# VHH binders against Protein CSN12 homolog (csn12): the designs that were tried, part 24

Target 1, 185 residues: Protein CSN12 homolog (csn12), of Schizosaccharomyces pombe (o13873r232to416)
Amino acid sequence: VIFHYYLGIVAFLNQNYKNASAELEIAFSLCHKGYNRNLELILSYWIPTRILVNHQLPTKNLLSKFPNLASVYIPLTRALKSGNLGEFGKCLQKNETLLAKTKIYLTLEGTRDLCIRNLFRKTWIICGKSTRLPVSVFQIALQVAGTDLPKLHVEAILANMISKGYMRGYISRNFETVVLSAKDP
Below, E stands for the ipSAE of ESMFold2; O stands for the ipSAE of OpenDDE; V2 stands for 0.75 times the mean of E and O plus 0.25 times the DockQ between their complexes.

## First folded at step 9 (VHH; framework vhh_surovatamig_d1)

Design T7 (from Ps with S101W; at its last look DockQ between E and O 0.75; V2 from the best seeds 0.46)
Fold by OpenDDE, look of step 9:
Structure T7 (fold): chain B 185 residues (1-185), chain A 123 residues (1-123)
Amino acid sequence: as target 1 above (185 residues)
Amino acid sequence: EVQLVESGGGLVQPGGSLRLSCAASGFTFSDYAMSWVRQAPGKGLEWVATISGSGGSTDYVDSVKGRFTISRDNAKKSLYLQMNSLRAEDTAVYYCAKDLWRYFDWLSPEDYRGQGTLVTVSS
């Protein structure tokens, strides 16, 4: 257990999150279920890895056994699911000191794009799943979520989402519209 | 694109048996753990069982232990759930899910599960 745990942490710190996830998973599976402290240590690295790489969130059942983790990840998961950028930011700020010590903060910061993805997805749904949406619609969504940005910056965000594969489509800059795929936008 | 298609659901009496199947495509099936999850009427999504990529490891929710068996055929890219001694409380839509562990849930579960198959246990 210890061996895999350390390998996982080393991988995590090297931003080899795939390897980190694999090693930490093994560590967690082999760890005696009564050793809560060790389990919590493993989870402290495994959970952010899973969120970032696998886009998976810890279950409430899991978190119920680890109050310290719950205090961080219950609000965070809620924010991510709802696309609430304000809550997302507040959660990271509240826990910055704790998360920074373990380098987990940067990993979780990287999950902001997931929050944005969900926000934009929600926006798309609200707009009737149109294949053509004005950039301004997404700008308004961000504003409502607590982020006021110029349209040009919103385009950059959208472009990033498309580049990362979180959205399928392209930006028509001349028309200031996002053209989304009819299949799995 | 990940595609999962469940089948095998239906109406069964208490104590009866059903075998669910899931056909997977759009990813390297053997590289991923697979899970069954279910949603009972008026309730949230519940994890049921998980099987490792190789099929060498399985895990179950307590309420189905000894009654349900998860298995897979990697050559056929298929996942199965043998359900024995069915109870009324097993009534739910059952979903096949890609790489969904009991400890983690997909941020967007709908993207990594099928449309589901309805299992109704009733006298």
Scores: ipSAE 0.189, ipTM 0.607, lowest interface PAE 1.0, mean pLDDT 91
Fold by ESMFold2, look of step 9:
Structure T7 (fold): chain B 185 residues (1-185), chain A 123 residues (1-123)
Amino acid sequence: as target 1 above (185 residues)
Amino acid sequence: EVQLVESGGGLVQPGGSLRLSCAASGFTFSDYAMSWVRQAPGKGLEWVATISGSGGSTDYVDSVKGRFTISRDNAKKSLYLQMNSLRAEDTAVYYCAKDLWRYFDWLSPEDYRGQGTLVTVSS
């Protein structure tokens, strides 16, 4: 049924992603499996919602059934998992016209913070899981991923990660150092 | 804070049965669909089964249909997986998952909510 699809889109456009997910789930479950174009339309809004809210990615099995979605989400999924901000940006730029026309672009841009989370977690692991890391270490990680930023901007990104709960700790401004909690950094 | 604690795994012969449990806390349990997912040694995460918040709707991966039964007790905030006619390919660490459906995987390992429970099926 297409009624839940439209309710899902309305909720999505109002950034009510919990309701959007619920309605799009119902629409998908009620749609005949032979109606691939209708399934693709539902997924085009359901997939971004799942990534942004639930931190869940579409499987390769799903994407193999929908080539147009695969062209977007195979590279995007790879970039998100690897923390590759350069590839993340290329994927959004390549698909900008389609994503903007369907009003999905800003939702996917919001998943950039998840890409950064994965970059910073990999950086932390590579550095031996230290509870103290200079801001310059994260600056270098961003630079390697294609984003060259001054330390003050990197500190703002780190503060945002801490504010969102993606990192637990604080920034020591006296020594430009990130101090991570001993529990769940 | 969401907490999920899996239990009930163990060593079983082919054809045997096990019942997995998951104790949930930190969220309104009845509001969310719940799933079991599994990870075989050296392999990726595979969705196994989902049950709706009310318990009225279930879905299973084809390889376990007719053998596994997902259930929940909303009063006890508990999720269950009854696994019958176990096969060697069912060997995996089993995880309880909040609001995960067929066709989706976790973005990162830190998105796992529990430690999992190991099921080993061998002669």
Scores: ipSAE 0.535, ipTM 0.756, lowest interface PAE 1.0, mean pLDDT 85
ESMFold2 (binder alone), look of step 9: mean pLDDT 81; pTM 0.832

Design T8 (from Ps with T50A D59Y; at its last look DockQ between E and O 0.62; V2 from the best seeds 0.49)
Fold by OpenDDE, look of step 9:
Structure T8 (fold): chain B 185 residues (1-185), chain A 123 residues (1-123)
Amino acid sequence: as target 1 above (185 residues)
Amino acid sequence: EVQLVESGGGLVQPGGSLRLSCAASGFTFSDYAMSWVRQAPGKGLEWVAAISGSGGSTYYVDSVKGRFTISRDNAKKSLYLQMNSLRAEDTAVYYCAKDLSRYFDWLSPEDYRGQGTLVTVSS
């Protein structure tokens, strides 16, 4: 257990998150269920890794067994699911000191794009799942979420989302419109 | 372009059996662990069972151990759930899900599961 834990941590610190996830999963699986402290340590690195790499969130059932983790990841999970950038930011800020010490903060900060993804998805749904949406619509969505950005910056965000595969489509800059895939936007 | 299509649900009496199937497409099926999850009316999503990519390892939630069996046919890109000794509390929409575990759920489950199949256990 310890061996896999350390391999996982080393991988995590080296930002080899795929390997980190694999090792930490093994560590967690092999760890005695009565060793709550060790389990919590494993989870402290495994959860952010799973969010970032696998786009998966810890279950309520899991978190119910670890109150300290729950205090962090319940609000974070809510924020990510709802695309609430404000709540996302507040959650990380509230726990900045603790998360920074373990280098987990940086990893969770990297999940911001997931929050944006869900915000944009929500926006897309509200707009009737149109395959063509003005960039301004997404700009408004960000504004409502607490982020006021110029349209050009919003385009950059959209481009990044598309590049990362969080959105499928392209930006028509001339028309200031996002063209989304009809099958899987 | 992950597609999962569940089937096999229906009405069954307590103590009865059902076999659920899931047809998968859009990804290399054998490379991923697969899970069954369920959502009872008014309740949240619950992990039920998982099977490794190769099929060599299976995992179950405690409440279904000894009653449910998860299996897969990688050649047919299919996932199965044999449900025996069904109980009223097993009533739920059952979903086939890609790469889930008992500890984690997809941020956007709808992207990695099917539309579900309803299982109703009632006398």
Scores: ipSAE 0.463, ipTM 0.814, lowest interface PAE 0.5, mean pLDDT 92
Fold by ESMFold2, look of step 9:
Structure T8 (fold): chain B 185 residues (1-185), chain A 123 residues (1-123)
Amino acid sequence: as target 1 above (185 residues)
Amino acid sequence: EVQLVESGGGLVQPGGSLRLSCAASGFTFSDYAMSWVRQAPGKGLEWVAAISGSGGSTYYVDSVKGRFTISRDNAKKSLYLQMNSLRAEDTAVYYCAKDLSRYFDWLSPEDYRGQGTLVTVSS
């Protein structure tokens, strides 16, 4: 258990999140179920890594056993699923000191892109699953979620989403539009 | 890109059998546990069965124990669900899922599952 836990933390601190996820999963699987303090320590790094790498969120049943984790991850999970960037930011701000001290803050901040992806997916669905949407539609979606950005910055966010594979398509600069793949946008 | 393609669903009478398949690509298949989950009409997702990356350990929800068998072929990157003695309550869309844990849920359905295959058990 201890060996894989420390290997996981070293990988996490080096931003090697795939290896961190693998080692922390092994540590968790080997840890005795009654050792809640040790389980909590493993989860404190495994949960953010699992969100970032695997796009998976801790269940309510898991969190019910760990009140300190629940206070962070119940609201964070809700915000990520709904694409609520305002509540995402409030959750991180509320826990900033603890998360920054343990170097988890930057990892969770990186999951903001998943929150944005879910916001943009909901926007796409509301717009009738159109394969062509103005950048201004996504700008409005961000404004509704509490983030007021100029179109150029919104274009950069969209480009990043496409580059990461969260969206399939391209940006037409001439028409300030996003052209999405008809198959799997 | 991770891709999971389910197949083998269809219409079957109660007491019948079906074999579901899932073709996986875009990741090292043998490194990950795999699962079958289902969504009945008007219901949420239900975990059905899971198998370890090596295939050495299997797990089943109580309602399907003795009737369903999960298996995998790591060389073919394929996951299977043999469903016997089917009942009307088994009617659902069945999804294969990568990396399922009883401790974690998907952020979005499309993240680690396929499009699903419909199983209808009806007279």
Scores: ipSAE 0.440, ipTM 0.762, lowest interface PAE 1.2, mean pLDDT 84
ESMFold2 (binder alone), look of step 9: mean pLDDT 80; pTM 0.814

## First folded at step 10 (VHH; framework vhh_surovatamig_d1)

Design U1 (from T2 with D31S; at its last look DockQ between E and O 0.77; V2 from the best seeds 0.65)
Fold by OpenDDE, look of step 10:
Structure U1 (fold): chain B 185 residues (1-185), chain A 123 residues (1-123)
Amino acid sequence: as target 1 above (185 residues)
Amino acid sequence: EVQLVESGGGLVQPGGSLRLSCAASGFTFSSYAMSWVRQAPGKGLEWVATISGSGGSTDYVDSVKGRFTISRDNAKKSLYLQMNSLRAEDTAVYYCAKDLSRYFDWLYPEDYRGQGTLVTVSS
């Protein structure tokens, strides 16, 4: 258990999250379920890794067994799911000292794109699931969420999300519109 | 594109049995763990069972242990859930899900699960 745990942490610190996930999963599986402190240590690195790399969130059942983790990841999960960038930011700020100390902060900050994606999805739904959305509409959504950015910057955000595969489509810069896949946006 | 199509749902009496199937396409089926999840009316999504890619290991939620059996046929790219001794509380839409586990849910489950099949257990 210890061997895989340390390999996982080293990989994590080197931002080799795929390897980190694999090693930490092994560590978790091999750890006695009664060793709650050790399990929590493993999860402290495994959870952010899974969120960032796999876009997977810890289950409520899992978090119910680890109150310290729950205090961080219940609000974070809620923020991510709802696309609430304000709450997302608050969550990270609240836990900044602790998370920065373990180098987990950077990992979780990297999950902001997931929050943005969900904000976009919510916006998309509100707009009737149109395949064509003006960039200005999402700009407004971001503003409502507490982020005021120029339209050009918003386009860049959308472009990055498309590039990362969080959305399927393309940006028509001439029309200042994001064109989404009708099949699977 | 990941495609999962569930089937086999229906109305069954308490104590009855039902076998769900899931046809998978769009990914290397044998390389991923597969899971069944369910959503009862008015409730959230609940993890039910997971089977490893090879089929060598399985895991179940406590409430279905001894009653449900998850299995897979990698050659047919199919996932199964044999449900025995069904109870009213098993009533739910059942979904086939890719690479889901007891400990982690997809942030966007709709991207990695099917449309579901309704199982109704009622006298």
Scores: ipSAE 0.622, ipTM 0.856, lowest interface PAE 0.5, mean pLDDT 94
Fold by ESMFold2, look of step 10:
Structure U1 (fold): chain B 185 residues (1-185), chain A 123 residues (1-123)
Amino acid sequence: as target 1 above (185 residues)
Amino acid sequence: EVQLVESGGGLVQPGGSLRLSCAASGFTFSSYAMSWVRQAPGKGLEWVATISGSGGSTDYVDSVKGRFTISRDNAKKSLYLQMNSLRAEDTAVYYCAKDLSRYFDWLYPEDYRGQGTLVTVSS
């Protein structure tokens, strides 16, 4: 157990999240299920890695066994599922000191893009799954979610989502319209 | 890009047996653990079983232990679930899943599951 846990932590700190996830899963599988503190330590790094790499969220059954993890991840998973960037930010701010001390904060910050993807997907569905949407539609979605940004900043966010493959399409040459793939937007 | 196609569902009497199959493509099948999950009518998704990439380790939800067997054929890129001693509460749509553990759910379920195969256990 301890060997795979430290290998997982080293990989995590080196931003090698795929290897971290693999080692932490092995550590968790080998850990005796009565060792709640050791299980909690493994989960402290495995959960954020799993969210970032696999786009998977801890179940409520898992979290019910670990109150300290539940206090962080119940509100965080709710925010991620709903695309609520305001609540996502509040959750990170509330837990900032602990997450920074344990070096997890940056990893969870990286999951913000997953929250944005879900917000934009919901926006696209509400707009009838149109293949052409004005940038202002996404600007309004961000405003409703608590983030008021100028259109140029919203265009940068959309470009980032497309670059990362979270959206399939492009921003038109006038930079005011997003054109989405009809088959796999 | 990842595709998972489930098959083998149907109507079965209580106590009967059924074997589900899942054909996988679009990824290196042997590199990932594979799972079965199910959704009973009007309920959420329930994790059923997981098998490691090599096939050497398996895990099951308590309600199916001793009755269900998960297996894989890495050469055929196929995942299987042998279901024996079926009960009415096993009635559900069954999905295969790439790299899902009993402790986690999908954030984007539309990206990671197949269409499912319906298993109905009744007279």
Scores: ipSAE 0.608, ipTM 0.811, lowest interface PAE 0.7, mean pLDDT 86
ESMFold2 (binder alone), look of step 10: mean pLDDT 81; pTM 0.837

Design U2 (from T2 with D31G Y32S S101Y; at its last look DockQ between E and O 0.82; V2 from the best seeds 0.00; counts 0 for: SAP .704 > .668)
Fold by ESMFold2, look of step 10:
Order: sequence, then structure tokens, then C-alpha cells
Structure U2 (fold): chain B 185 residues (1-185), chain A 123 residues (1-123)
Amino acid sequence: as target 1 above (185 residues)
Amino acid sequence: EVQLVESGGGLVQPGGSLRLSCAASGFTFSGSAMSWVRQAPGKGLEWVATISGSGGSTDYVDSVKGRFTISRDNAKKSLYLQMNSLRAEDTAVYYCAKDLYRYFDWLYPEDYRGQGTLVTVSS
């Protein structure tokens, strides 16, 4: 267990998240079920890795066994699922000291884009899965989620989502409109 | 990008056997853990089994242990589920899934599973 745990942490700190996930999975599988503290330490790095790489959230049943993890991840997973950027930020701020000291904070900040993707996908669904949506629609979605931004900033966020592959399409700047792929937006 | 296509479902008598297949593309198959999940009519998703990327480690939900066997062929980029001693309670749509582990839910479930194959166990 200890060997794979430390290999997982080294990979995590080097941002090699695929290798970190593989080593932490082995460590978790080899750890006896009664060793809650050791399981908690492994999960402390495995949970953020799973969220960032695999877009997977820990279940409530798992978190109920680990109160310290539950205090962080129950509100964080709720914010991620709902696309609530305000609550996402509050959760990270509330736990900033611990997450920074354990070197997890920046990894969890990287999951902000998943929160935005979920917000925008829900917005797209609410709008009837239209292949053309004004940038202002996404601006309003961000305002509802607690973030008030000018249209140019929202356009930059949308461009970043497209660049990262979270959305498939392009931005028509002259018409301030997002045009989404008909097949796989 | 990721494409998963399940096949091999059908109607089977109680006590019978069935083998499900999943063809994978669009990712490094041998580097990813693979899972089967199922959804009975009107119910939520239930995790069934997981196999490591190398195929060296497997895990199963208790209700299928000893009856189901998960396997993979990394050269053919294919995942399999051998289902023996089938029961009416095994009736469900079965999905293969990339990188899932039993303690985690997908944030975007349609991005990480195939379209499913129906298994019906009835007299």
C-alpha cells in the first residue's frame, strides 16, 4: 500500500494525473477496509484526480464513511453538479488552508471548468438544444450562478471551452452568437 | 471522441447464459479501466463489475459474484461480460463504461458509456 501511495503522490505533484490515478487505485485496492485513516489519505489525492481526469464525483455513500472528506466534497460535488460557480468558489475558500497545505487546491481549481461546462450544458438543454444561442444567454446563466461578467469576458470563456473540447462549435463574433455542432455539442 | 458499442443482449430463460461484448475506440483502451453498469426498467444505474486496464484485477457487485465474469481483449479493444445462471432480477439495459470505479458517479454520464444492450430474463 505505502509504496503505491507515495508513487501516486509524486505523480500527482508532477501533474501526471493518469499515473497518479493508477498508483492510487492500487493503493486503495490493497488497503484493508478497517484502516480508515489510511483509506482517507489515499482518497485525499485519488478523489481530486478522478474528478479532474475522469469527470467522476465521489458518491454520498463513500463520503459518509469519511467525515473530513465529506465536509469538503459534499458541498463541492453539489456545486459541480448544479453548475453553481458561486458555491464552488465558497467551498474552495472555506477549505483553502487545508487544500493548499496538502497541495490539492490547484487541482480542485482546475475542476472549475467542469462546473462551467455543466452550467452551459444545462443552459443549452433548457433552450431546447438549439444549435445557435446568443452569447447573452450564457452571460445570463453565469449571472444566475453568481458571476456577473461583460459579454467579451463571457465570449473568452466560451472560446476556452471550445478550445478544451468541452463544447464543439465556434463563436460568430459579429453576431455575438455561439454555433454548436449538430452531432456532438 | 470516445466510442463504446455494446452488443450480445437478448431474451434468455432463467438459469441461462449470455455473453455481452463492447467494442471501444477513440482512446488508449489498454490504459483505461473498464466497467459494466446496468439499469433495470424504472430504476437507477447499478454498477456491476470493473476490470483494470491490464486485466489483472477485477471486482464485482455482490449479487453477481460467482455468476458473472468480466474480461477484456486489449488487442481487439473489446470488453466482455459472461453472464451465467441468469435470474429475472438481472433484466436490464447493460452499458459498458470507460474509467468508472464502484465508488464514483459520472458528472456527465452520457459522455462515458455506450448506448446499451437489453438483457431480458423471463420464462
Scores: ipSAE 0.463, ipTM 0.752, lowest interface PAE 1.5, mean pLDDT 86
Fold by OpenDDE, look of step 10:
Structure U2 (fold): chain B 185 residues (1-185), chain A 123 residues (1-123)
Amino acid sequence: as target 1 above (185 residues)
Amino acid sequence: EVQLVESGGGLVQPGGSLRLSCAASGFTFSGSAMSWVRQAPGKGLEWVATISGSGGSTDYVDSVKGRFTISRDNAKKSLYLQMNSLRAEDTAVYYCAKDLYRYFDWLYPEDYRGQGTLVTVSS
């Protein structure tokens, strides 16, 4: 267990999240279920890895067994699911000291795009799931979520999300509109 | 692109059996742990079972232990779920999932599952 745990951490710190996940999964599976402290240590690295790389959130059932993790990840998962950037930011700020010590903060900071994606999806749904959304509409959504940015910056955010595969479509610069795939936006 | 196509669902009486299949494409099948998840009417997604890439290890939700068997054929890029002694509470749409563990849920469930296959257990 310890061997795989350390390999997982090393991989995590090197941002080799695929290997980190594999090693940490093994560590977790092999760890005695009564060793809550060790399990929590493993999960502390495994959970952010799964969120960032695999877009998977810890279950409520899992978190119920680990109160310290629950205090961090219940609000975080709620924020991510709802696209609440305000709550997302508050969660990270609240736990900044603790998460920074383990270098997990940066990993979780990287999940902001996931939150943005859900904000976009929420906006998209509210707008009737149109395949064409003005960039200004999402700009307003961001503003409501507590982020005031110029339209050009919002376009950049959307472009980045498309590039990362969080959304399927393209940006029409001339029309200041994001055009989404009809099949799977 | 990852594609997962579930099949084998249907109507069955309590105590009956079904065998679900999942055809996978778009990724190295043998390199990925595969899982079955289900969604009962009006309920959220529930993890059911996972099998390792090699097929050497399996895990099940408690409610299906002894009744369900997850298996895979890496040569055929197929995942299976043998369901025996079916109960009414097993009624759900069943989905095949890639790299999903019992301790995690999809942030974007619609992105990572196929159309699913409906299993209805009713007298």
Scores: ipSAE 0.616, ipTM 0.828, lowest interface PAE 0.6, mean pLDDT 93
ESMFold2 (binder alone), look of step 10: mean pLDDT 84; pTM 0.858

Design U3 (from T2 with L100F; at its last look DockQ between E and O 0.76; V2 from the best seeds 0.55)
Fold by ESMFold2, look of step 10:
Structure U3 (fold): chain B 185 residues (1-185), chain A 123 residues (1-123)
Amino acid sequence: as target 1 above (185 residues)
Amino acid sequence: EVQLVESGGGLVQPGGSLRLSCAASGFTFSDYAMSWVRQAPGKGLEWVATISGSGGSTDYVDSVKGRFTISRDNAKKSLYLQMNSLRAEDTAVYYCAKDFSRYFDWLYPEDYRGQGTLVTVSS
């Protein structure tokens, strides 16, 4: 257990999140399920890594066993699922000291892009799954979610989403329009 | 572009057996743990079983232990679930899922599971 735990933490701190996820999963699987403190230590790094790498959220059943983790991740998972950037930010702000001390804060900030991805996918569905949407539609979606940004910043966010593979398409800057894949937007 | 295509579902009597198959494409199959999940009518998704990328380790929900066997063939990029001693409570749509576990749920499951195959256990 302790060997894979430390390998996982070293990988995490080096931002090698794929290796961190793999090692922490092994550590969790080898750890006796009655050892709450050891399980909590493993989960404190595995949960953020799993969200960032695998796009998976801890279940309520898992969190019910770990109140300290639940206080962070119940509201965070709710914000991520709903695309609520305001609540996402409040959750990180509320837990800032603990997350910064353990060097997890920046990793969880990285999951903001997943919150945005869910907001934009919901927006696309509401608009009838169009393959062409104005940038202003996404600007309005961000405003509704509590983030008021100029179109240039919204274009940068959209470009980042496409670059990271969270959206499949491109930006037509001549028409201020996002063009999405017909199959896998 | 991940594609997962389930097959092998059907109507079966209590105590009977079925073997589910899943054909995978669009990703490096052996790099990922694979899971079967199921959804009974009107209920949420329930994790059933997981097999590691190499096939070296498996895990099952308690209600199917000893009755179901998960396996994979990495050369054929295929995942299997052998279901024996089926019960009415096993009636569900069964999904092949990339990297799903009992402790974690998908943030957006539409991208990480197939269309499902219906298993109905009834006389």
Scores: ipSAE 0.370, ipTM 0.718, lowest interface PAE 1.5, mean pLDDT 84
Fold by OpenDDE, look of step 10:
Structure U3 (fold): chain B 185 residues (1-185), chain A 123 residues (1-123)
Amino acid sequence: as target 1 above (185 residues)
Amino acid sequence: EVQLVESGGGLVQPGGSLRLSCAASGFTFSDYAMSWVRQAPGKGLEWVATISGSGGSTDYVDSVKGRFTISRDNAKKSLYLQMNSLRAEDTAVYYCAKDFSRYFDWLYPEDYRGQGTLVTVSS
């Protein structure tokens, strides 16, 4: 257990999250279920890794067994699911000291794109699942979510989301509209 | 683009058998453990079985042990679930799943599972 745990942490710190996840999963599986402190340590690295790499959130059942983790990840997962960038930021700031010393903060910051994706999806749904969405509409969504950005910056965000595969489509030539896939935007 | 397409579901009587199939594309199939999960009407998602990338290791939920067999053909990029001695409580939509964990929920289920295939066990 300890061997895989340390390998997982080393991989995590080196931002080799795939390997980190694999090693930490093994560590978790091999760890006696009565050793809550050790399990919590493993989860403290495994959860952010799973969110970032696999886009998976810890279950309520899992978190119910670990109150310290629950205090962090219940609000965070709620923010991610709802696309609430404001709450996302507040959650990370609230726990900055705790998360920073373990380098987990940086990893969780990397999950902001997931929050953006869900905000976009929410916006898309509100707009009737149109295949064409003005950039300005998402700009407003960001503003409502607590982020005020110039249109050009919003375009860049959308372009990055498309590039990362979180959105299927393209930005029109004039950069005024996002054209989404009809099948699976 | 990850694509998973389930098939083989249908109506079967208690004690009957079905074989589910999943066709995978868009990723290196053999590099990933694959899982079957199911969702019964009005209930949450339930893990059913997992098979390692190589196929050398399998795991099952207790309620299906001895009745269900998960297998894979990496050459065909296919995942299978042989379901024997089916019971009414096995009625559910069955999904082929990539990167599934018992301890985590999908933020974007559509990215990691197919549309599912309905299995109805009824007399």
Scores: ipSAE 0.587, ipTM 0.869, lowest interface PAE 0.5, mean pLDDT 93
ESMFold2 (binder alone), look of step 10: mean pLDDT 81; pTM 0.836

